# Designs tried in a protein design chat: VH-VL binders against Rho GTPase-activating protein 6 (ARHGAP6). Part 2

Target 1, 202 residues: Rho GTPase-activating protein 6 (ARHGAP6), of Homo sapiens (Human) (o43182r401to602)
Amino acid sequence: LSLNPIYRQVPRLVDSCCQHLEKHGLQTVGIFRVGSSKKRVRQLREEFDRGIDVSLEEEHSVHDVAALLKEFLRDMPDPLLTRELYTAFINTLLLEPEEQLGTLQLLIYLLPPCNCDTLHRLLQFLSIVARHADDNISKDGQEVTGNKMTSLNLATIFGPNLLHKQKSSDKEFSVQSSARAEESTAIIAVVQKMIENYEALF

## First folded at step 7 (VH-VL; framework fv_guselkumab)

Design s18 (from t7 with heavy chain D102E E103D)
Fold by ESMFold2-Fast, scan of step 7:
Structure s18 (fold): chain C 202 residues (1-202), chain A 122 residues (1-122), chain B 111 residues (1-111)
Amino acid sequence: as target 1 above (202 residues)
Amino acid sequence: EVQLVQSGAEVKKPGESLKISCKGSGYSFTNYWIGWVRQMPGKGLEWMGIIYPGDSYTRYSPSFQGQVTISADKSISTAYLQWSSLKASDTAMYYCARTPYEDYSSYWFDYWGQGTLVTVSS
Amino acid sequence: QSVLTQPPSVSGAPGQRVTISCTGSSSNIGAGYDVHWYQQLPGTAPKLLIYGNSNRPSGVPDRFSGSKSGTSASLAITGLQSEDEADYYCQSYDSSLSAYVFGGGTKLTVL
């Protein structure tokens, strides 16, 4: 678990990745979209899995750390938003707009405590990433390139990894993109709304 | 069967605008990246940029940022490469190519279009 | 100028072995990014030959093999055939450019 008192029920890997990316990755163009070394990510994942006290430092690639976070969420035995609540989350899109956020907040409350805290940590991080999407001018007048990752872009990447309907034969789904594009559209919309309204949900 | 079919050859004058296309079939178009690669006559391959049609996210090579626009229309499974004002130096074969999306691997181009020859001369 | 360096040409006789090198730097191959190889027959579009350093797509003969070490990669072709005459390109990703990069290409001539 995380050593951070605010995120006590968050897996150490998730909190460590979010901390590293908040320090080193907010201006990285294409964060979460860039390919990484499969072997290097696997090595990092194995170190966390073995309970090694891993310290993610400046020398660790932003792209490797981003890939590690995505892979961890994808490979959870039950998706972060849970199979049990899949239909309920998707059906929030059928509600009147003014009822959607209140219902999402209630569904988040129904998540197991570890899932709720992990989602809180992740959405906080993703909202920060989205805030740094656009190009900016720094305090000393220098133009600073944004990361180009909007809330829609992040929802497109994370949505299928946080909420999916498991087939009984497909419990170890390893590919993030699939031929199930229509199913992903609803999931992406739900996750985008969560990222954009993170402060109202917690 | 996965196919990428590109629009036909173009002959243009400097200063003219142009938009060429790449239509995907035989797979879920919104779940794969489409990249554009330039090959000048007798020269090697240069990556220009890439688009994810599902959300229209684009990335450009530093050499092509601001020189071209990449877009996609997912309703007709088609990606586009566009110039606002062509130069003679844009004369080249342009390929579109598909890349799978996997978060822990480097991207590669698994299927390629047949190419669109663009000739820009006065 | 190419970020990845390949010899401009290599040649060999039928049945023999040739190796095509692809030399990068610490920001691409040396950073651990995978190397992929493409074959371009005269007048045709490139075709994926090797992906992920050493994997072959369906339909690519096992005469083609890839390897990677340090900042470099190699494509080995054994049992050369006349139909192997083509241009070969390596491709990786460069973290400093945040871009996919290709080698300059190698023209293979089968004598």
Scores: ipSAE 0.027, ipTM 0.613, lowest interface PAE 7.6, mean pLDDT 84

Design s19 (from t7 with heavy chain E103Q)
Fold by ESMFold2-Fast, scan of step 7:
Structure s19 (fold): chain C 202 residues (1-202), chain A 122 residues (1-122), chain B 111 residues (1-111)
Amino acid sequence: as target 1 above (202 residues)
Amino acid sequence: EVQLVQSGAEVKKPGESLKISCKGSGYSFTNYWIGWVRQMPGKGLEWMGIIYPGDSYTRYSPSFQGQVTISADKSISTAYLQWSSLKASDTAMYYCARTPYDQYSSYWFDYWGQGTLVTVSS
Amino acid sequence: QSVLTQPPSVSGAPGQRVTISCTGSSSNIGAGYDVHWYQQLPGTAPKLLIYGNSNRPSGVPDRFSGSKSGTSASLAITGLQSEDEADYYCQSYDSSLSAYVFGGGTKLTVL
């Protein structure tokens, strides 16, 4: 994977996808939820994997770029937040509210430098997406359609891909026990808190 | 085994409200989308909308936006389709169906409920 | 009109081969979105028959096969049997509508 020279440690795929989606995707309803072309996503992923200097242009589908980012994070050999820190991250929810952010900040500091920088870039991007969730009126009086993706929606999509005990798979998810579902709820809550408070964490 | 069980047939008058249900079992309910599909008598299938029960995120077909409300109660693994004011043109068979994974890829409806017949007549 | 076009009916004799077409456009099948097929027996709910253009779920006989080319897809049924009488629907996703779309359906009659 190539590293982004601007962020030093951030994979180029991650930064390129975030830049494209910030420019073209903030008003896209259902971003990260809408159908994408598996063929086009596979092609883009192969180009990045081969070290080709990929330029994501306006004509590239927002949905394909969103799927590419999600698949990249899902397919990391060790999750971005690492299996080693899994229990520590979910246990922050058991702390007093005033201690939770400070502890999250310390856990993020313990991540490998590449993971820390990548997480910072990703959370910055996700917080921007969440800020554009609701419909609003611009300063020039135009009605601007929101993307409808709240921090909870984004945490639900990204949470399991950023923090999990087992390796993810391309196969259909097997039927899971109630215990696994409860575990996902904790992961989602942690990631939502990180999205909502990213400025305090870095 | 995976099953989707829908509520029974309904006979209603125009202007009445209605809420029908779809209960999932045999799988992790919060990890799959539930879609709603309409079939008018003697006609084909029309996608109405979908919900992700894990966070209650919903999307509607442009034709059904504002006409129906889709919701879910994950504590009892049940999704709902609701009308505030029924019309005779709402007479149809309504199916719920499960979509595997998250919707970022083009997915299929792998398991279907048995259908709920809704008849709206004066 | 349906976004995906299917012939309204097709017929064949037992043992014969029939093909059901599903014609889309550049915003759906032509954009690379997969095509899935459903079988609806009289008086029953639809059942998944083919997913991801050509894959069969467990329990679906190999007499059923799917293919996709350009803006169109096809369902082929070989060795027709009387129990194959049903309505068949193709389904894909349309990026311009941001919606799942179904074909109009094809009624298969086994003579």
Scores: ipSAE 0.012, ipTM 0.548, lowest interface PAE 8.1, mean pLDDT 84

Design s2 (from t7 with heavy chain T99L)
Fold by ESMFold2-Fast, scan of step 7:
Structure s2 (fold): chain C 202 residues (1-202), chain A 122 residues (1-122), chain B 111 residues (1-111)
Amino acid sequence: as target 1 above (202 residues)
Amino acid sequence: EVQLVQSGAEVKKPGESLKISCKGSGYSFTNYWIGWVRQMPGKGLEWMGIIYPGDSYTRYSPSFQGQVTISADKSISTAYLQWSSLKASDTAMYYCARLPYDEYSSYWFDYWGQGTLVTVSS
Amino acid sequence: QSVLTQPPSVSGAPGQRVTISCTGSSSNIGAGYDVHWYQQLPGTAPKLLIYGNSNRPSGVPDRFSGSKSGTSASLAITGLQSEDEADYYCQSYDSSLSAYVFGGGTKLTVL
């Protein structure tokens, strides 16, 4: 059972996925955007849920591990940022820029300790991913391929999974709505700001 | 009614540049992927790449990376496919198609544009 | 050449059942990626026929059905009609290529 806050500050699944992706996934183009094997992701999720001591090794697909992390966050009974604080998080965008970070710090402080620690771990990981978005040249003159995932790209993927009034998994792959689109934009903006400023928030 | 309307047929010479368009209507343009698919005369379908208009994130097929540029202007709900220098081998029907945004699922092309025929010869 | 293999043609008489196969490998269908099917009538754009292995969009008759097993998928058409004459394409995702892949297409002729 990796979800119980009594036993761990950060769920084992979250920390294990972040460790694996930091080690093997930082140069993977389109990390979190490529399709995964639903079968393999389900198998991994079941192993973590049963409390099996899962060791995510090199042979485990980066895309499967990325999908596992997204699915876990999406399927939390209460979103990581909580339904209770949803409106407060969204409303930080209405504040003057110099007040936004301080208010985000306060809202993070109001999260349950396990949510706060999990968010810190996740934002640290996402900021590292974003730092590796662009191609770079190493000290030895070798070209290192970037993963092409900016903080905006990551916020677009993770935003709806971290902050939502209703579960995104509720039967609505085809539903279109202006209100839904506007909500997604606000959620994405908040999460992007958190990724870009994680050091100031913790 | 969801519609994807593509620009008209083009006749070009090798070395010329070209930009074709795909305009979406009847849905929230920024909440769906737009993909580009090539069909050479008498041949099958080939995926070229996709774009998410909400943040302009693009993914290309390895066969088309560096060969074309995909872009979108969300203010006019239009996606683009562009060549800097056309080749005779670019002669084909080009389709744009919409893909639903799904966090973990393999995508499918749910609505298709009528196609833009590009002929490159000389 | 196509990553997913389809027979180039299939034929049947009105009222008959035909099946179109889509054969993949361990890096695509065998890896658990969903299979989708498209119908392309002569001179028209492709149209979504089946998504997520077996789901039908609104307006697609129930005589069209999809299935998936192992490294392969199949499209079944029962009660064949002349209007079904078209090219049919399967589509999935390939992890080794990091690409969405189409089958080579199957031309269905109604005799």
Scores: ipSAE 0.007, ipTM 0.550, lowest interface PAE 9.4, mean pLDDT 84

Design s20 (from t7 with heavy chain D102G S105D)
Fold by ESMFold2-Fast, scan of step 7:
Structure s20 (fold): chain C 202 residues (1-202), chain A 122 residues (1-122), chain B 111 residues (1-111)
Amino acid sequence: as target 1 above (202 residues)
Amino acid sequence: EVQLVQSGAEVKKPGESLKISCKGSGYSFTNYWIGWVRQMPGKGLEWMGIIYPGDSYTRYSPSFQGQVTISADKSISTAYLQWSSLKASDTAMYYCARTPYGEYDSYWFDYWGQGTLVTVSS
Amino acid sequence: QSVLTQPPSVSGAPGQRVTISCTGSSSNIGAGYDVHWYQQLPGTAPKLLIYGNSNRPSGVPDRFSGSKSGTSASLAITGLQSEDEADYYCQSYDSSLSAYVFGGGTKLTVL
């Protein structure tokens, strides 16, 4: 874990991965779902964890960088949205639609500053990815292939990694495959709403 | 208590269309991936493709891309495998299998359907 | 033909130990992807036997164990019993194909 020099409250790994994927990954079909090299991802994770000045270049695989970001969020000791606020985030779905975004914004501001800034950076990135999901035509008439990753697709991948409840003092690496059915559904809905409305939340 | 129940055996002629089903019960259907695996008579297992029912995202094995369509209806907890035009070479046992939500490249198939035998003959 | 290579058959007597190998390459097992094992009894669907290289699901006896080294994995069965007679398949992920891959299968005969 190290902080980014520009976004001093955001881990360097998170900002570096987001920058790389924004530059090289927006047209990658199935980004975050295609397999990566576990060995290369582990090596990159170790370098960031040791505070090495890692520069993610064009030759780094989009799939490796995507896996690195996903695994970093998965393996956080406390999820980015925190266990403490878990019930409050899930319960926003029970509110009237016109009250949901305002309540989410307040809950986000209750997060530790590092978590709030990291979430802002991540949601900005995920919103950009979602905006490139569909095939499009650039302003000069060129066809641009979409990545096929909607806000729902991204919420499905990231949701359980950003928000989960630890009921029995489970260790920090007990995360994704233990997510409960009802909890996963609610988590995905909350994170999808955050991705779609990130500008209103910050 | 987790169970995947597949539709019954089918006997078809070449050129006919077919849609077989796999119904999940005892768990939240939208929180797990469903994969389809083919086993030709006397042969091994071949992964065909996979779907996440929560958002209907699909991925196919290169060998099966364009040959079959995988879909799901989350309102009835059912996944489907379909052919527009069957060939004799499609004669096989077809299994659906669940994968836990988690890392894509680390997934395993933890529960399997009983299989649907598809026979395509003249 | 298979991306993951298994011996077509292995045999042993009751009470003996057998091992089934699963040989991959740098794009799958050698790239660090986990190996999972399935048991298919005659006339039945495959059943998960080992996941994540060495973990056993509930209900799988400790006679079954898995290991992984380099580009290969191995399934060991100790104290062979007649009911262990089945086909065994390894499975991993291949990054060059972007696909789940199965071994060709190994038929275990208990003599």
Scores: ipSAE 0.006, ipTM 0.534, lowest interface PAE 10.4, mean pLDDT 83

Design s22 (from t7 with heavy chain Y104F)
Fold by ESMFold2-Fast, scan of step 7:
Structure s22 (fold): chain C 202 residues (1-202), chain A 122 residues (1-122), chain B 111 residues (1-111)
Amino acid sequence: as target 1 above (202 residues)
Amino acid sequence: EVQLVQSGAEVKKPGESLKISCKGSGYSFTNYWIGWVRQMPGKGLEWMGIIYPGDSYTRYSPSFQGQVTISADKSISTAYLQWSSLKASDTAMYYCARTPYDEFSSYWFDYWGQGTLVTVSS
Amino acid sequence: QSVLTQPPSVSGAPGQRVTISCTGSSSNIGAGYDVHWYQQLPGTAPKLLIYGNSNRPSGVPDRFSGSKSGTSASLAITGLQSEDEADYYCQSYDSSLSAYVFGGGTKLTVL
C-alpha cells in the first residue's frame, strides 16, 4: 500500500452506468429486462473501451445503459467474483445459516482490490434498485411506480454475469449455454444473499 | 433433447375461461424465457407476451395487455396462457416458444411447441 | 398493419436464388435491433432459420443467409429446392411499442 489515502478503484463504465441508472432508472419498470438497441450499446461499449471520456446524459436510454452494464460484467475476462473463488462462493450455501454471511464477507475481501471495490459499488446500486421494486404511495396519496425488480429478479440477471466457471470466446456470447443455465441456480442464490445483506458485507 | 409440448386442441364458447399449457423438458426451464405467439387462421404471427419462469417476470405486447394472463409453475416446468372470457376473435393457433436469456439485444425464439388450436364458436 | 413489411409472396424455380425483404423503420431495424427469420412449413410450427441478422442454427443449410442494412433486412435462399416451399417471417424489436414485432410473412412457391 502507498502512504497516501486509498481511493475506490471502480471501472469508469461501471460507476458511470450506476450513477445514470440511480438518477434516471429507479422507477423504470423492467429495468435490465426491456429490449435495448444492440447497435447503440456496442457503440457506447467501444467508446469506453477506447478510453473516451463518455458522459452518460439524461437523453441516453435507461435500457441501453442497463444493457451496457450487464454486457460489460458478462464480458470481463475473469468474472467479477473470479473463477478461483467460484467453488468457495457456491459452497457458502452448504454452511449453517449463521456462518454464511461471515464467510461471504471473508471471500469478498479475498478478491483483488479492484474487484472488491467494484462489487461494493455494484451491490450498493442493486440494493437501491431492489428497494424501489414495489409500488408505493407518496405522502400526497399518489402511487409511485416501482421498477418491479426484486433482489431475486436482479440476482437472476446478474448472477450468471458475476460468477461462472468459463466464458465462451464466441462472438455470439449472448446465447446462454446449457452448462451456464444448469449452474445458475446456485449462483443466483449466492448473489441474491449478497444483495439482500449488502450492508452486513461491507 | 430440448422439447416444448403444448396441451391439446380446445373448442369453447364465447364467455368461457380457458388455460392452455406449455411444458418444457431437456433443459433448465427456469433459465430461459417462454414467449406466446398467436396465429389466426391464414394469418401471420403476433407476439403476445413472454415470461421468465425463474422469477415469474412477465412482459406483454400492448395489444394483449389485460386480455390474457401468462404464468408459469417452475416445479413442473410448465408455462400457461389464460383467458378469463373468450371471444370468437380468439380463434387461432397458439404457440409457445423458448428464447435465450439474452437482454443485450432483441430476443429470438429457438425452439417452438407444436401449437394449441383454440376454436371459439357459438 | 404489420410494423415490419414483407412481400406477401415470392416464387422461383429449382436451383434459382430468391430474396425476401423485411422493411422496418427507425424505431426497430433502423435503431440497431437484430433481425431473426423463421420458416413455417405447411401444417407445422415455425422453426428458427436465422438469428442475429446472419447466424444459422445447427441443422440449417448454408444456402440460407441473412443480411441487414439501414432500416431493412433480407433473407437469401440459393439453390432453391421444392422442400423450401413455406411461409417465411422476419422478427425484430420495436422500441416505440416496447414489443417484439413480426413481419406479415412471405409465401415462397417453388415452381
Scores: ipSAE 0.051, ipTM 0.634, lowest interface PAE 5.7, mean pLDDT 85

Design s23 (from t7 with heavy chain Y104W)
Fold by ESMFold2-Fast, scan of step 7:
Structure s23 (fold): chain C 202 residues (1-202), chain A 122 residues (1-122), chain B 111 residues (1-111)
Amino acid sequence: as target 1 above (202 residues)
Amino acid sequence: EVQLVQSGAEVKKPGESLKISCKGSGYSFTNYWIGWVRQMPGKGLEWMGIIYPGDSYTRYSPSFQGQVTISADKSISTAYLQWSSLKASDTAMYYCARTPYDEWSSYWFDYWGQGTLVTVSS
Amino acid sequence: QSVLTQPPSVSGAPGQRVTISCTGSSSNIGAGYDVHWYQQLPGTAPKLLIYGNSNRPSGVPDRFSGSKSGTSASLAITGLQSEDEADYYCQSYDSSLSAYVFGGGTKLTVL
């Protein structure tokens, strides 16, 4: 099953970042929270934007690749979950618990095919990250440090980037960030539910 | 009006535990990071750590990892900085400060608490 | 030593221009992280003066300006006034330390 744009309409950048982070980032404490190199992220973004055949290798910083993915989702002209469905998505929280997942599945089906496939790829990746949040013991008896990123942590990071009423400019970000933050609480709850239940949604 | 109000000055002996507070008001507390900054007498500012109260995610400066615990209680819009065993070298002014929820920009501290003076002496 | 280097002191007369430098490295300012500046008046908490290299919060006079080039940043204060006497701190983020970093601070004296 191909997740590239030709077969499933997933942007190459999204699939490439998810593949790299699944291979190299699942044990990285604070993935998506820790700072990246703004310069390197900008350079990588420009290479993807130019249609260059970018190969994300193991020497590419996990934090840079994580920031690249977040920036791409933030900078979509219409959020991945769309402004049109904003109210419908947050209103699923007002439904009886047994109706919430079925309604989310229907709303996801109403997304444009590119958005639906991209969301599926992203939620699959985020659910894998969340499964590696806690510390575990390997077969060799070594303690493997978890990444500490629960589904709530990931929903807090990605929620406002997947669904919002309006983007802020850099120059006015303090004021508009406050307004956006107030609006994000419900979407964080919705995105957390989608991460925790992605198998039921697709 | 955004405000961060910190608990009052503390005078402690080495080995004692301490928990100081920072209460936010005038904004959505769960949607902003709260950082803690130390300033030793006559010295500069040192970042200790940061918490996102919405999900209690914390991150510490390498210099303070294991030395302090940062926590938050979102039901009362309050962040905490805690020591299990104080040392004389912990004598300092401690500030809490708010960081906008902006994970795309380099973070800055836009509002600061008034500071809590902690004096540790025998 | 601090990761971001500032001169320990700077002085000027009323009406003059002063600049305060903040020198970093390839892991912080040189990596593209923004520089922010804080003013700490005697006996008070720090106050945000400049964010995102050159932006001013509401209430900060345009006499204060920031700039960034390469691995360094600077704060410029024109039309120096007696109430500008304070400690000034630059702040950025360091990717190698995974930490917010402050400069050592600069004491501005108005003569």
Scores: ipSAE 0.014, ipTM 0.603, lowest interface PAE 7.3, mean pLDDT 84

Design s24 (from t7 with heavy chain Y104L)
Fold by ESMFold2-Fast, scan of step 7:
Structure s24 (fold): chain C 202 residues (1-202), chain A 122 residues (1-122), chain B 111 residues (1-111)
Amino acid sequence: as target 1 above (202 residues)
Amino acid sequence: EVQLVQSGAEVKKPGESLKISCKGSGYSFTNYWIGWVRQMPGKGLEWMGIIYPGDSYTRYSPSFQGQVTISADKSISTAYLQWSSLKASDTAMYYCARTPYDELSSYWFDYWGQGTLVTVSS
Amino acid sequence: QSVLTQPPSVSGAPGQRVTISCTGSSSNIGAGYDVHWYQQLPGTAPKLLIYGNSNRPSGVPDRFSGSKSGTSASLAITGLQSEDEADYYCQSYDSSLSAYVFGGGTKLTVL
């Protein structure tokens, strides 16, 4: 599913996955780190790509829906944060801490409107996931298990998929290379800051 | 040249603590998972758990959850497997193995350490 | 038994073909999770032989091949050599256990 600038809508796949995971996945230990069914993910991806109005229900595996979201972001022709702004995003780490958030906000507003809206939706979702990382006590005194996915864990998973130097067609579906992983340390730091400070950026 | 070098054999008594190590070299240690696999004498392979050293995220097999602790020190490219109180049933060969960072696939172990033999007897 | 079932042993003569099966269920291989294969020579650590159902790492001879169908996978070894005597393990992921699972292992004897 591509973005439509005229309607300024988030891709249906992205919003559908985020909604499903917010309802069913917030207490799933290791969300985004546990394996998925490749067959089921491929089937879901094909249905969304055909423009079918897919409804993700409770019976859809949290891990399959998480994998679907990751695969969609990984496979975008231009990364969500764009290649054009790669250096600018990375260079925010060189600024004084009190200047970093203002500069990130500016860079986010320089994104195409559809990328900005999609990033807004995604960061909102990831911030919610990170808030449910730790075990906590509910209002009635019951212990509630956290998902164990901190903002650093989520940035490690999503960072390289949201911002990278270049994408080769031969490597669109390949396993993440060690060279790419090494280069992504700065990207992970930027994305972690965006997740942790989501409310200040939008 | 990718290498995983494990600590030497251990002979322990039940109730003793133990920490064995797995040192990676020849690659970016923080960007690959390290898994631990047990092989009891004459038996098959059992996955115990994995750690991603870059962010210290760990996952355990249900059979080993609470039985062992997996950790890593990225400053010296070393992963650890630790028991607070050993049992005779912990007698086994323990392997560490590297797993590529794989976004969407079930992980596989591409390079293995030579193994650490742990013998627990009274 | 193991979650993934392998025959305990298989044998063949030099130059022949053998196939080692790995039988799973709907929660692992049947759910579409990849199957990987390891070779363990006597007294040594396991070595990756096949990953992602059918891919060979550098240094693994093309005599070794993997395939997957339904809830099962198989490792085929052609042109058997005495050096192939080893234990062979399949490995996948099981969603119901939330764990990586190994087969019980198959001891290959070259007669």
Scores: ipSAE 0.047, ipTM 0.645, lowest interface PAE 6.7, mean pLDDT 85

Design s25 (from t7 with heavy chain S105T)
Fold by ESMFold2-Fast, scan of step 7:
Structure s25 (fold): chain C 202 residues (1-202), chain A 122 residues (1-122), chain B 111 residues (1-111)
Amino acid sequence: as target 1 above (202 residues)
Amino acid sequence: EVQLVQSGAEVKKPGESLKISCKGSGYSFTNYWIGWVRQMPGKGLEWMGIIYPGDSYTRYSPSFQGQVTISADKSISTAYLQWSSLKASDTAMYYCARTPYDEYTSYWFDYWGQGTLVTVSS
Amino acid sequence: QSVLTQPPSVSGAPGQRVTISCTGSSSNIGAGYDVHWYQQLPGTAPKLLIYGNSNRPSGVPDRFSGSKSGTSASLAITGLQSEDEADYYCQSYDSSLSAYVFGGGTKLTVL
């Protein structure tokens, strides 16, 4: 009988996007901050959804692949960190610093196995992106431009996509802006901490 | 009502420093990008750079990298454009403009400040 | 040298149609980046006229329309009126420059 890794699930789209961006996007200034083609992203999403064997090649835009990854995470029926654990994740910020990482690790353990594996893959990728934020010098002395995306910048982009309450109408955005700003600050802080400490969390 | 209000006109000499401002109101300042656009006398529009006030992430046009500094103070909903040492070639109208952040190719400047005229001459 | 090329001027009589072209390349419009258009009346700041290739903000008459094909975009103005005299700018994003780019601008004269 074959072994079925039933509890080890990372969506193919997530892993494919992370692999492509690790290979082609680490030196891309403003990765995740630059716009993409909505039409091309929709086409790629439909190909993955139909189970087509999609190979993300060098010719695929880094910005399109980045947008595809963000869209997938945003559009999950239940956010990756789950609505059930939303308050618990946010409340880790109220703990003493020495208790925060241990509590985050326990909350991650409470996630469904597929969410836990997907989060691990994503945080590993985001940590690699953040390590390439600053300009660097190669072994042969050539200057290599960094992507300028710190862990804070990445947490600002991904935080609301990984951890949110029920989707609210965009029509009320301005009316609730102060409450959303405070909530976003907490979400961003939690996700930033996870990016910076992912090795301690898994 | 969304408004971007810029600081008043400036007359400077080459080598002087300058910091001009753009104050946003009527919206969540930290949830939109602020861009800076230069228009030299009788010339077209040139994008200089943008800032996301929520996390102070800033990106510059290659032509303006190292020539100006863009910053923001979210406590007073104000973005800034700064020169350490002005040149006569910096004489221009400078506009700030709001741009929505989204993941698709929909970045446009939906509201503009009235402009700040900067004149640099000896 | 502008990355997006526009004619420096166009002219038309009241009630006529004019078209303003915006020519890009494979790294911007040809790469699928949207085109936006701005109207700048004499002595004023630019105002958003068309966004996302063909969408109009509230208050912009339907006489203004945008289209995009291949590496180029066009702004069409029908039923020309004297108040349409202005400079018009197209704008997109260029992936090779990692920059927002504007066309050189087109001065519209209503004869």
Scores: ipSAE 0.026, ipTM 0.618, lowest interface PAE 5.9, mean pLDDT 85

